Miniprotein binders against q58433. Designs and how they scored, part 6

Target 1, 377 residues: q58433
Amino acid sequence: MLFMKYEGEIAIGPVHPTMLEPHRLRLFIEDEIIKEAELVIGVNYRGIELIMEGLPPEKISILSEKICGICSHIHVWCNVTVTERGCDIEVPERAEYIRAIVEELERLHSHMLLFGHAFEVLGFETMAFRAFMIREPIMQILGEITGGRAQYSCPIIGGIRPRCNIKESKIPALLERLEKFEENLKKLLERTVNDPMIMSRIKDVGVLDKKTAKKLHALGPTARGSGIHSDMRKMGQVPVYDNFEFEEIVFDDGDVFSRLAVRFYECFESVKIIRQGLKDLPNLDKRIYNPNYELKEFKPIDVYNEAQRGQVYYSYGLDENGRVRQVKIRTPTATNLACMEAILPGHHVSDAELIIASCDPCFTCTDRMIVVKENKI

## First folded at step 12 (miniprotein)

Design pe11
Fold by ESMFold2, look of step 14:
Structure pe11 (fold): chain B 377 residues (1-377), chain A 93 residues (1-93)
Amino acid sequence: as target 1 above (377 residues)
Amino acid sequence: SKITIEVTIELDGRTYPFRWKVDSPLLLRYFLEELVEFLKEYGVEEVEIRVTAKSPEEAKRIAEIIKRILKEAGFTDIEVRVEGDEVEVRAEK
C-alpha cells in the first residue's frame, strides 16, 4: 500500500483558498517500476471563472495575473485582448510590439528555469547553476521594463502601462545584453548535446508518441516534441507575430530530450523575435495607449495565445452594463500532465520526476513530489 | 551515496555549494572533469572541496586527482588534508 505521489502547488493569488490546491500525480510502484499513474486535478478554473462573473473587465486582469506565477503576462494579455476585440478597441502597434517583446522575454526566463530544474532533478548541479546564471540577466531586463521580475502588469485595455514603454536610447544596451544571453545559451546547448552522461538520461526516456499526443490533445512544446504543429503564434491567433520572422520548432521523437530541445531552440527564436521588435520600435508611432474607448455589450469571443507551456484560451462577453459574462479559461498544464500520466507506467521510478518535469507543469509544484513504494504483501 | 563530494566556490563575492554522490569510477571522473571545466569557465578564484571516500586508499588517490585538477584550473595555493576516508582541499588562485 505504498505509492508515489507527485504533489505540486500552482501559485494563485489570495482570492480563494481552494485555488491554491496543487495538481497531484500519484504513482503506484512495484519493484521500482511504475504500474499506474493517477492525475488529481488541483486548480479549479470553474471557481475562478465564477469569481470573475459580473466583474468589470479591468478587475479580472488582476485575477488573471495571479493564475500562473511565471506566466502572468500572457494571462493579462489574453484578458485585455478579449475586451479589445469584443469592443472594437484599437490597440497601438507599438503597444502590441512591446506586449510581444515582454512575452518573449518571459518565454526565455521560463525555459531557462525549466532547464535549471531538469538538471537539478538529474543531479547535474553545475549545469543547473549555468542555466540559472544565464537566466538572471533576462530577469533583470524584465524588471527594468516592467517593474517586476515574476509578475508583470504590462498590458492594459487599449495599450500598455507607460512604465513599460521601451525608450529608443535603451535599445543598444538591450541588444548587447540579448547577444550575450544568446552566446551563453549556445554554450549550454552544446554542453548538453555533446555530453553522453546527460544525453543518456534524457534521450529515449519518457516517450510520448505522436498518436498518444494527438489523442490526449497535448499542447505547446510537449506537443511539438512529439511532432505536432501547435504554436498559436504561427496559426494566425496573435496578429502582432506576423511582423516577425521566426520558426515553429518541432521534434519527432517525443522523448524528454525532444521536449527540452524544442525549448532550447525556441529560446533562439525568442531572441530573434525580441531583436526584430527592438530594432523596429524606433520606426513605429509613439502611441502606447488608446484612451478613447467605450465598453460595449458583446457575446462571448475566443482568444488564443501561446504561453511558454502552450496554448492559453480566454473567452467571455460583456453584458449591457459592461460586466464580464460566461467566462472560460483554459491553460495547457492539466492537459500536458494528463499526457505524462498516460506514459509513466512502465518506467523506472527514478525517471518519474524528470518525465513529469519535461512538460513544464509549474516548478513551484514539483518540489512537493512524494515518492512511495507499493507494498503488495 | 558511496562517495560524497561537496564543493564550495566563491564567485563574485558570493558562496555557492554543490554536492554529488557517486557510486562508480566513471561518475567520479565525470563530475571531477566537469568541475575543472566549470572552474576555468567562470574564473573561480577560491574553492573548497570535501570528499568522503570508500577507503583511506581511495581517499589518497582522490586527493591527488583533485590536486591535479585544481592545478589545471590555475590554482597555485592548494592545501590538501587526508584523514582516514576524508579529504579536505582548500585552493586559491
Scores: ipSAE 0.319, ipTM 0.748, lowest interface PAE 3.7, mean pLDDT 83
Fold by OpenDDE base, last read:
Structure pe11 (fold): chain B 377 residues (1-377), chain A 93 residues (1-93)
Amino acid sequence: as target 1 above (377 residues)
Amino acid sequence: SKITIEVTIELDGRTYPFRWKVDSPLLLRYFLEELVEFLKEYGVEEVEIRVTAKSPEEAKRIAEIIKRILKEAGFTDIEVRVEGDEVEVRAEK
């Protein structure tokens, strides 16, 4: 029996490979079974941190927006929050509401993109199409609010850009569009959970048990899929979310299904948040920007928020010249990929891409598996 | 050896390609049935289907299945060609 041993590689990068090298998962495969997985960390924020060092805080926000094409808003929001907290800058309530609304729209489109990709990996291209079509209205809403589909440029120090102000006259139409989105999402969910072929591919596959998830410090939906509470919005790290009623979605089984289900059900919670936010907006003060602030020196401050992938962290100080110092940026991607590295061994090679996809790496940058070396034994 | 199914649809003036590789007749039927439901859901009026089968006999069987399914989906003009192990189907409403 010719045993085929081969090495595969999956590159997982950020949208701008010119600034950051992609992560790579090396797979050692024997008889179609993954024997070993090796994660090579390529994305080093140190390069970006060094570029940010000594710049004005207004300039580093532009750089933060370019870190990730799928989660640009959360990076900018975290970034400006550091300066706002460090300088005691009051942010108008309307601005924080709109920041949250845009974030939950970013979460929605990102989760729909994941579902589309997961269905493509599974070979269910009609389901992938459905997911992408359901995503499009969210992208349109984001475009209407922010003026862009990927780079929103919504947060600024002290509030939001004037173009990102949601007009009250548009709220009824936005609510109707969200209702239609939610209806379509329910249909997609029903179709998915009632399809035994789909469910057989994702249930009991790629199990990250709670103990291992804790040991490896899993974050966000990856942690929540293994029965671990992990949401900065619920942990009081993002105060604007205290205005909204929503659930933290947690599943216990730790499989691909659980990690996907967390995100599926979280979409309904995101719709709830947006709906509440839009309903409250007419009753809030009309101010969207505080121009009456001064930059002051401060020591590095820790800021956390909850991206679609999990906890995002920004920290920096401001020197006497108004220049950022000691910049630190962390995203959940490397940590969650390390969880997938740990669970990949023993699985069939055909499940590798699905298992990796279930932690939601940046899909705009995730390449398909490439065979690097074949040894016929 | 996998059966390859290539589907091209026109929807709202755009063309969308789909491709499946299936290893069993059961999966083939499953994806064809799902395709029909998809075509109905989106109101697709024009579809092209190409299938590479494992044998000419299988190609003929697949062609008949596709033809039946498309008729059930409401397509009225259905052209079916079988050449060797290849099936080409074009259908319009």
Scores: ipSAE 0.429, ipTM 0.808, lowest interface PAE 1.1, mean pLDDT 88

Design pe14
Fold by ESMFold2, fold request of step 26:
Structure pe14 (fold): chain B 377 residues (1-377), chain A 93 residues (1-93)
Amino acid sequence: as target 1 above (377 residues)
Amino acid sequence: SKITIEVTIELDGRTYPFRWKVDSPLLLRYFLRELVEFLKEYGVEEVEIRVTAKSPEEAKEIAEIIKRILKEAGFTDIEVRVEGDEVEVRARK
């Protein structure tokens, strides 16, 4: 009997030749079973934090938008909120609503992208196609509201970009398109859960039990798939969400199915939030920007929000000259990678990409190539 | 040692490829069933299917299965070509 060892790597995170190296997940494989998984740290947000030090807060928004191509809006929203809270800048209610609406559209398109890639990994090409087709109308809506599909962030300090104001005459069409999205999403969910070939690949696979999830401080759908309440939108950190009726989605089994189900049902909750927000907009004051603000010195404060992948944390202060100091930025990427490291041992290598996808470590910003080294004994 | 299935559809002026590798008759019938349901759902008018079977006998069996399934999906102009272990099907409604 010949014992063969294989070493594989998956690059995770942004690839930037001069500033950042991607995270890598090194797999040690024997007889097609993963024996060990090792996180190799490559992505380092310290470089971005250093570049931000000493800049005026208006400049930080530009850099924040570049951190993640899939989730640029949430980063810009966190950034402006630090300055707004630190300087006691009033933000019009309409602007807060539109910030939330665009963020929930960002959540929708990101979750749909994940579903498409998960189906591709599983080899269900027609299901992947369905997911991508359902996603496309959301990208169109984002482009119409914000003027761009790749850079669709709305927030500016004190409000939103004027182009992002949603005209009342457009609301009926937006609601109709949202209803069609919801119908197609329901069909996709039903096809998935009623198909034993799909379910056999995702149910009881890649289990992250609640104790391990707590120990590793899991965040986002990774945590909520393992029975942990973790949604910053329900924890008082993002006040505008108090205006919307929606539920935190939690599953208990911690498998790939549970992590995907959290995302499926979060999409339905996002639709509820967007619908409520759109229906409320005509009744709100028409202001979208506060031109009457002054920057002032403040000591570092903490701002939390809920990205599609989990908690995003921003902290900084302003010095007496209006310059940003003591920048700290944290995303759920490192925590999600740690959870994958704990999940993967014991699984067949064919499940590795699926398990990794179900934890959503910013795959569109990653190098998805697995590098395998053969180490013969 | 696997059957390969290549499918090309035309939808709204764009061409979309789908590819499967299967090692059992059960998986083959599953993916062909899913394909037919997909073709109906999106109103696909034209499809090309190429299969590389494990043997000429298997190729002939698969060709008959594909022809029957496409007829069920409403395709009326079905061209089937079997040469050795290769099957090529072109269908239009």
Scores: ipSAE 0.365, ipTM 0.775, lowest interface PAE 3.2, mean pLDDT 83
Fold by OpenDDE base, fold request of step 26:
Structure pe14 (fold): chain B 377 residues (1-377), chain A 93 residues (1-93)
Amino acid sequence: as target 1 above (377 residues)
Amino acid sequence: SKITIEVTIELDGRTYPFRWKVDSPLLLRYFLRELVEFLKEYGVEEVEIRVTAKSPEEAKEIAEIIKRILKEAGFTDIEVRVEGDEVEVRARK
């Protein structure tokens, strides 16, 4: 019996790999079974942190927006929040509402992108097409609100850009578009769960048990797919979300299905948040920006938010010259990939890409597994 | 050996390719069923299907299945060509 031993590598990079080296997952395969997995974390945010060091906070916001092409808004929002808290800058309530609305729209399009990608990995290209088509209306809404499809530039220190102000006259049309999206999402969900071929590929595959998830500090939907509460919006870290009624979606089984299901059902909660936000906007003060602030020196402050992938962390201080110091940025991707690394052994190699995909690493550069070394023994 | 199926549709003035590789008759039937549902859902009026089968005999069988399915989907103008292990189907509503 020719035992085939080979090494495979999967590169997992951000949309714009120009600033961040992709993570790499090395797989050691014997007889088509993954024996070992090794996560090689690409150059961490350390390079970006070093570039940010000593810059004014307005300039680091521009850099933060470029870190991730799929989650640019959350990075900018976290970034400006550090300065706002450190300098005691009052942010108008309307600005925070719009920041939340844009974030939930970003969550929606990102989850739809993941679903499309997962279906492509599975070979269900018609389902992938459906997911991408359902995603497009969200991208259009984001474009209309922010003026951009990927780099929204919505948050600024003290509020939001004037172009991102949602006019009351646009709210009815936005609500109608959200209803249509929700209907289409429901249809996609129904098709998925009622297809035994799809379900057989995602159910009981890539199980991250609750104990392992806790041990490895899984975050966001990856943690929630394993029965762990993990949502900074519910943990009081993002106060604007206290204005909204929504559920934290949690599943217990820890498989690929559960991680996808968390995101599917979370989309409905995101729609609820957006709908509530839009309905409240007309009743809020019209101010969207506080120009009356001064930057002051402060020691590094920790800021948390909940990206589509889980907890995002920003920290820095300002020196006496208004320059950022001791910049730290953390995203959930490395932690969640480490969870996938832990569960990959024992699985068939054909499931590897799907298992990795199910933690929603920044996919814009999901390379297919490349065979790096083949040993015929 | 896998059966390769390539589908090209035109929708809203754009061309979209799909490619499936199937290793079983079950998967082939699944794909074809899903394709029909997809074509109906999006109101596709023109479709091209290319299949590379494992044998000329299998190609003929696949061609008949595709023809039947497209008729059920409401296509009226269906051109089927079988050459060796390759099937080419063009259909219009």
Scores: ipSAE 0.462, ipTM 0.819, lowest interface PAE 1.1, mean pLDDT 88
Fold by OpenDDE base, look of step 20:
Structure pe14 (fold): chain B 377 residues (1-377), chain A 93 residues (1-93)
Amino acid sequence: as target 1 above (377 residues)
Amino acid sequence: SKITIEVTIELDGRTYPFRWKVDSPLLLRYFLRELVEFLKEYGVEEVEIRVTAKSPEEAKEIAEIIKRILKEAGFTDIEVRVEGDEVEVRARK
């Protein structure tokens, strides 16, 4: 029996070349059916943690920003939050609002990138192009607010960089652009759900049942696609979100459709959050940074936030010399990919790429091609 | 060889650059249709399109396609330049 070993190398890694270990998915296929899947997680979290060990917290922010090219903001935000909580540093409300606005913009562009990629995998190139075009205005807004298209460097200990302050005079134009984005997203959704060819490829495919999702500790949209409530924003872990009215999007079917649908509908909730944040900004105190803080020694503190892919975790302590100790970082990608690994067996090989994509592995480091090297063993 | 498409749109005093590569003139037509829908939906009044074709003949064909699509989209001022395998189109409403 010729086991065709398809090694799909999904290069999922940090933007920094020195940290890039690609995630490898090995598929053992018999008669075009996946019999076994083996996920090799390439992210050397231990290496990053070791590099951060003994550094001042300001330098760790630079490293955290390089972990992920799509979700750099959330990493920096989590990182500075550890120091802020550990040192009892007051962060101006305006700074937290802008952090949230930037995060939800990051969520929007990341989800649009996933939709574009999913449509490419499905062979719907026109819809992929549409998704990427819809994404671009969000990328531009992020660039204007943060001064960077991918590396925003918005959060700092005690607040945000001055360049990231949203001018009140720009709010009306931003709101108008968000409305246009929302309208275009609705049209894209309508086109997607009304296309029976798309729906046949994503419905009842790659089912992660609720029991398995719980057992494997699925996170974020992957968990929510399987009917599991999992959103750090709703669990009180990120206090600024208590100022916003939004829904946690949950689907029960656990298929590729459900995981994509969670993200589609979550985009509308992100727009709602941004709209509320922008409307409230003029009424907040004008401070965006607290310069009057002292670093103090503290034991490791757990900080959670909700990235586009799910729960992000940062923990460290600060020693008597102001050096970070006992660094721990967890991202949702490895856990969610392990869920896809578990459900891949029994599926046709042609569905593998879509199933994997549906958990939104970080594509910034992926050459978009799952190079399925057919190694004929 | 891929056809390279660079699209620059101006919206609300801001420039949005797009860069695409397509394998065929057919895919280019599909892209341009989606682009036009995008332009309409966002109310874009000015667009610049640069295409590097595979041949001068293809460039001329592409230029005509772009011109037609932009006219259908409601652009009235359309400037088309073809130099070798390169097409440059500027359009305003």
Scores: ipSAE 0.019, ipTM 0.373, lowest interface PAE 6.4, mean pLDDT 83
Fold by ESMFold2, look of step 19:
Structure pe14 (fold): chain B 377 residues (1-377), chain A 93 residues (1-93)
Amino acid sequence: as target 1 above (377 residues)
Amino acid sequence: SKITIEVTIELDGRTYPFRWKVDSPLLLRYFLRELVEFLKEYGVEEVEIRVTAKSPEEAKEIAEIIKRILKEAGFTDIEVRVEGDEVEVRARK
């Protein structure tokens, strides 16, 4: 029997205007079994960070919004928070509530998109369709609140844009629509876990054990699927979340099923947060913006939040002229891809797309294998 | 040696295609039942199904299975055509 070694590349993520090249994951394959995987990391100091240096903080929000079309809100929220904390700017409670509500709506639509993509990769096209149809009402709600379904400019320094204020008269309808989403999500979950054909494809596949997840610093649902508590919302990093009763979702088995299950149950927790937030809004002061602030010089400070893929980190300072300095932005994608790199050897090549997708790195046609190289041994 | 199933549905003025390749009677029954449950859940009123079977005899058997399943799902206007190993079904409620 002659063993043959293959090398292929999977392009991960869209080519962002400020990212010169995507991350790549090279696979060395023999007899359809992955023998080695190598992550080729893109530029860590992305062009966006360089462009941000020396700009007023208001302009940073515009650039932050363009980092990710699926998760633009969290980036804008992190950005304004850096300036707000650095300048000791008080943000009205109503604005913080709406920031959280929008983020949790973004978490819902992003998790649903991942479910649809995972089902597509597996060939369960009717399940993928179900996921996309369940997602659509959330996109409609986001559009109503923010004016944009993917590129949101809701947070501004000191508050939220006036158009993003949620009219109290709309809250009963929003709650009803959220309840319908929750019912449909429950049906999707039940169909998934009670279907042996689906479960056989995701259970015990792509196992990331807890020791490896800790060593490689897995983040977000990738970490929480391997038994690691890692949610920035429960760690005091985002104070508005202290107002909501919700649970950090953790599974222990570290397989594809576990990473998806974390996301499924996080959707139910997001529904709880949104419901509580909407019910509280009528009792809050009506202010959505603090006009009484002054920008001041500050040394770089760290801001953390929990995006749907995991921890997001923003850091910068403001110089004496009100210009942004020492910008650092980190997302969980590179570290989570490194975790997938570590566990891919030993798997059949046909599982590669599913395993990589399970850490939620990208939804692009270019996440397929680019090149497969055959090597003799 | 796979059976191909191509489905076209119309929903909210848009056309949606699905395609499966199955290599066993178990997978065939699974996807057909899944499809019927989907059609009922979303209230699909019109569907077109095209199957390429492994043989003309299997095509005839599959055609009868699809007709029965669609009738159970509430479709009343069911047109079935079998030509060689090809099955074409058009159904309306």
Scores: ipSAE 0.391, ipTM 0.786, lowest interface PAE 2.7, mean pLDDT 83

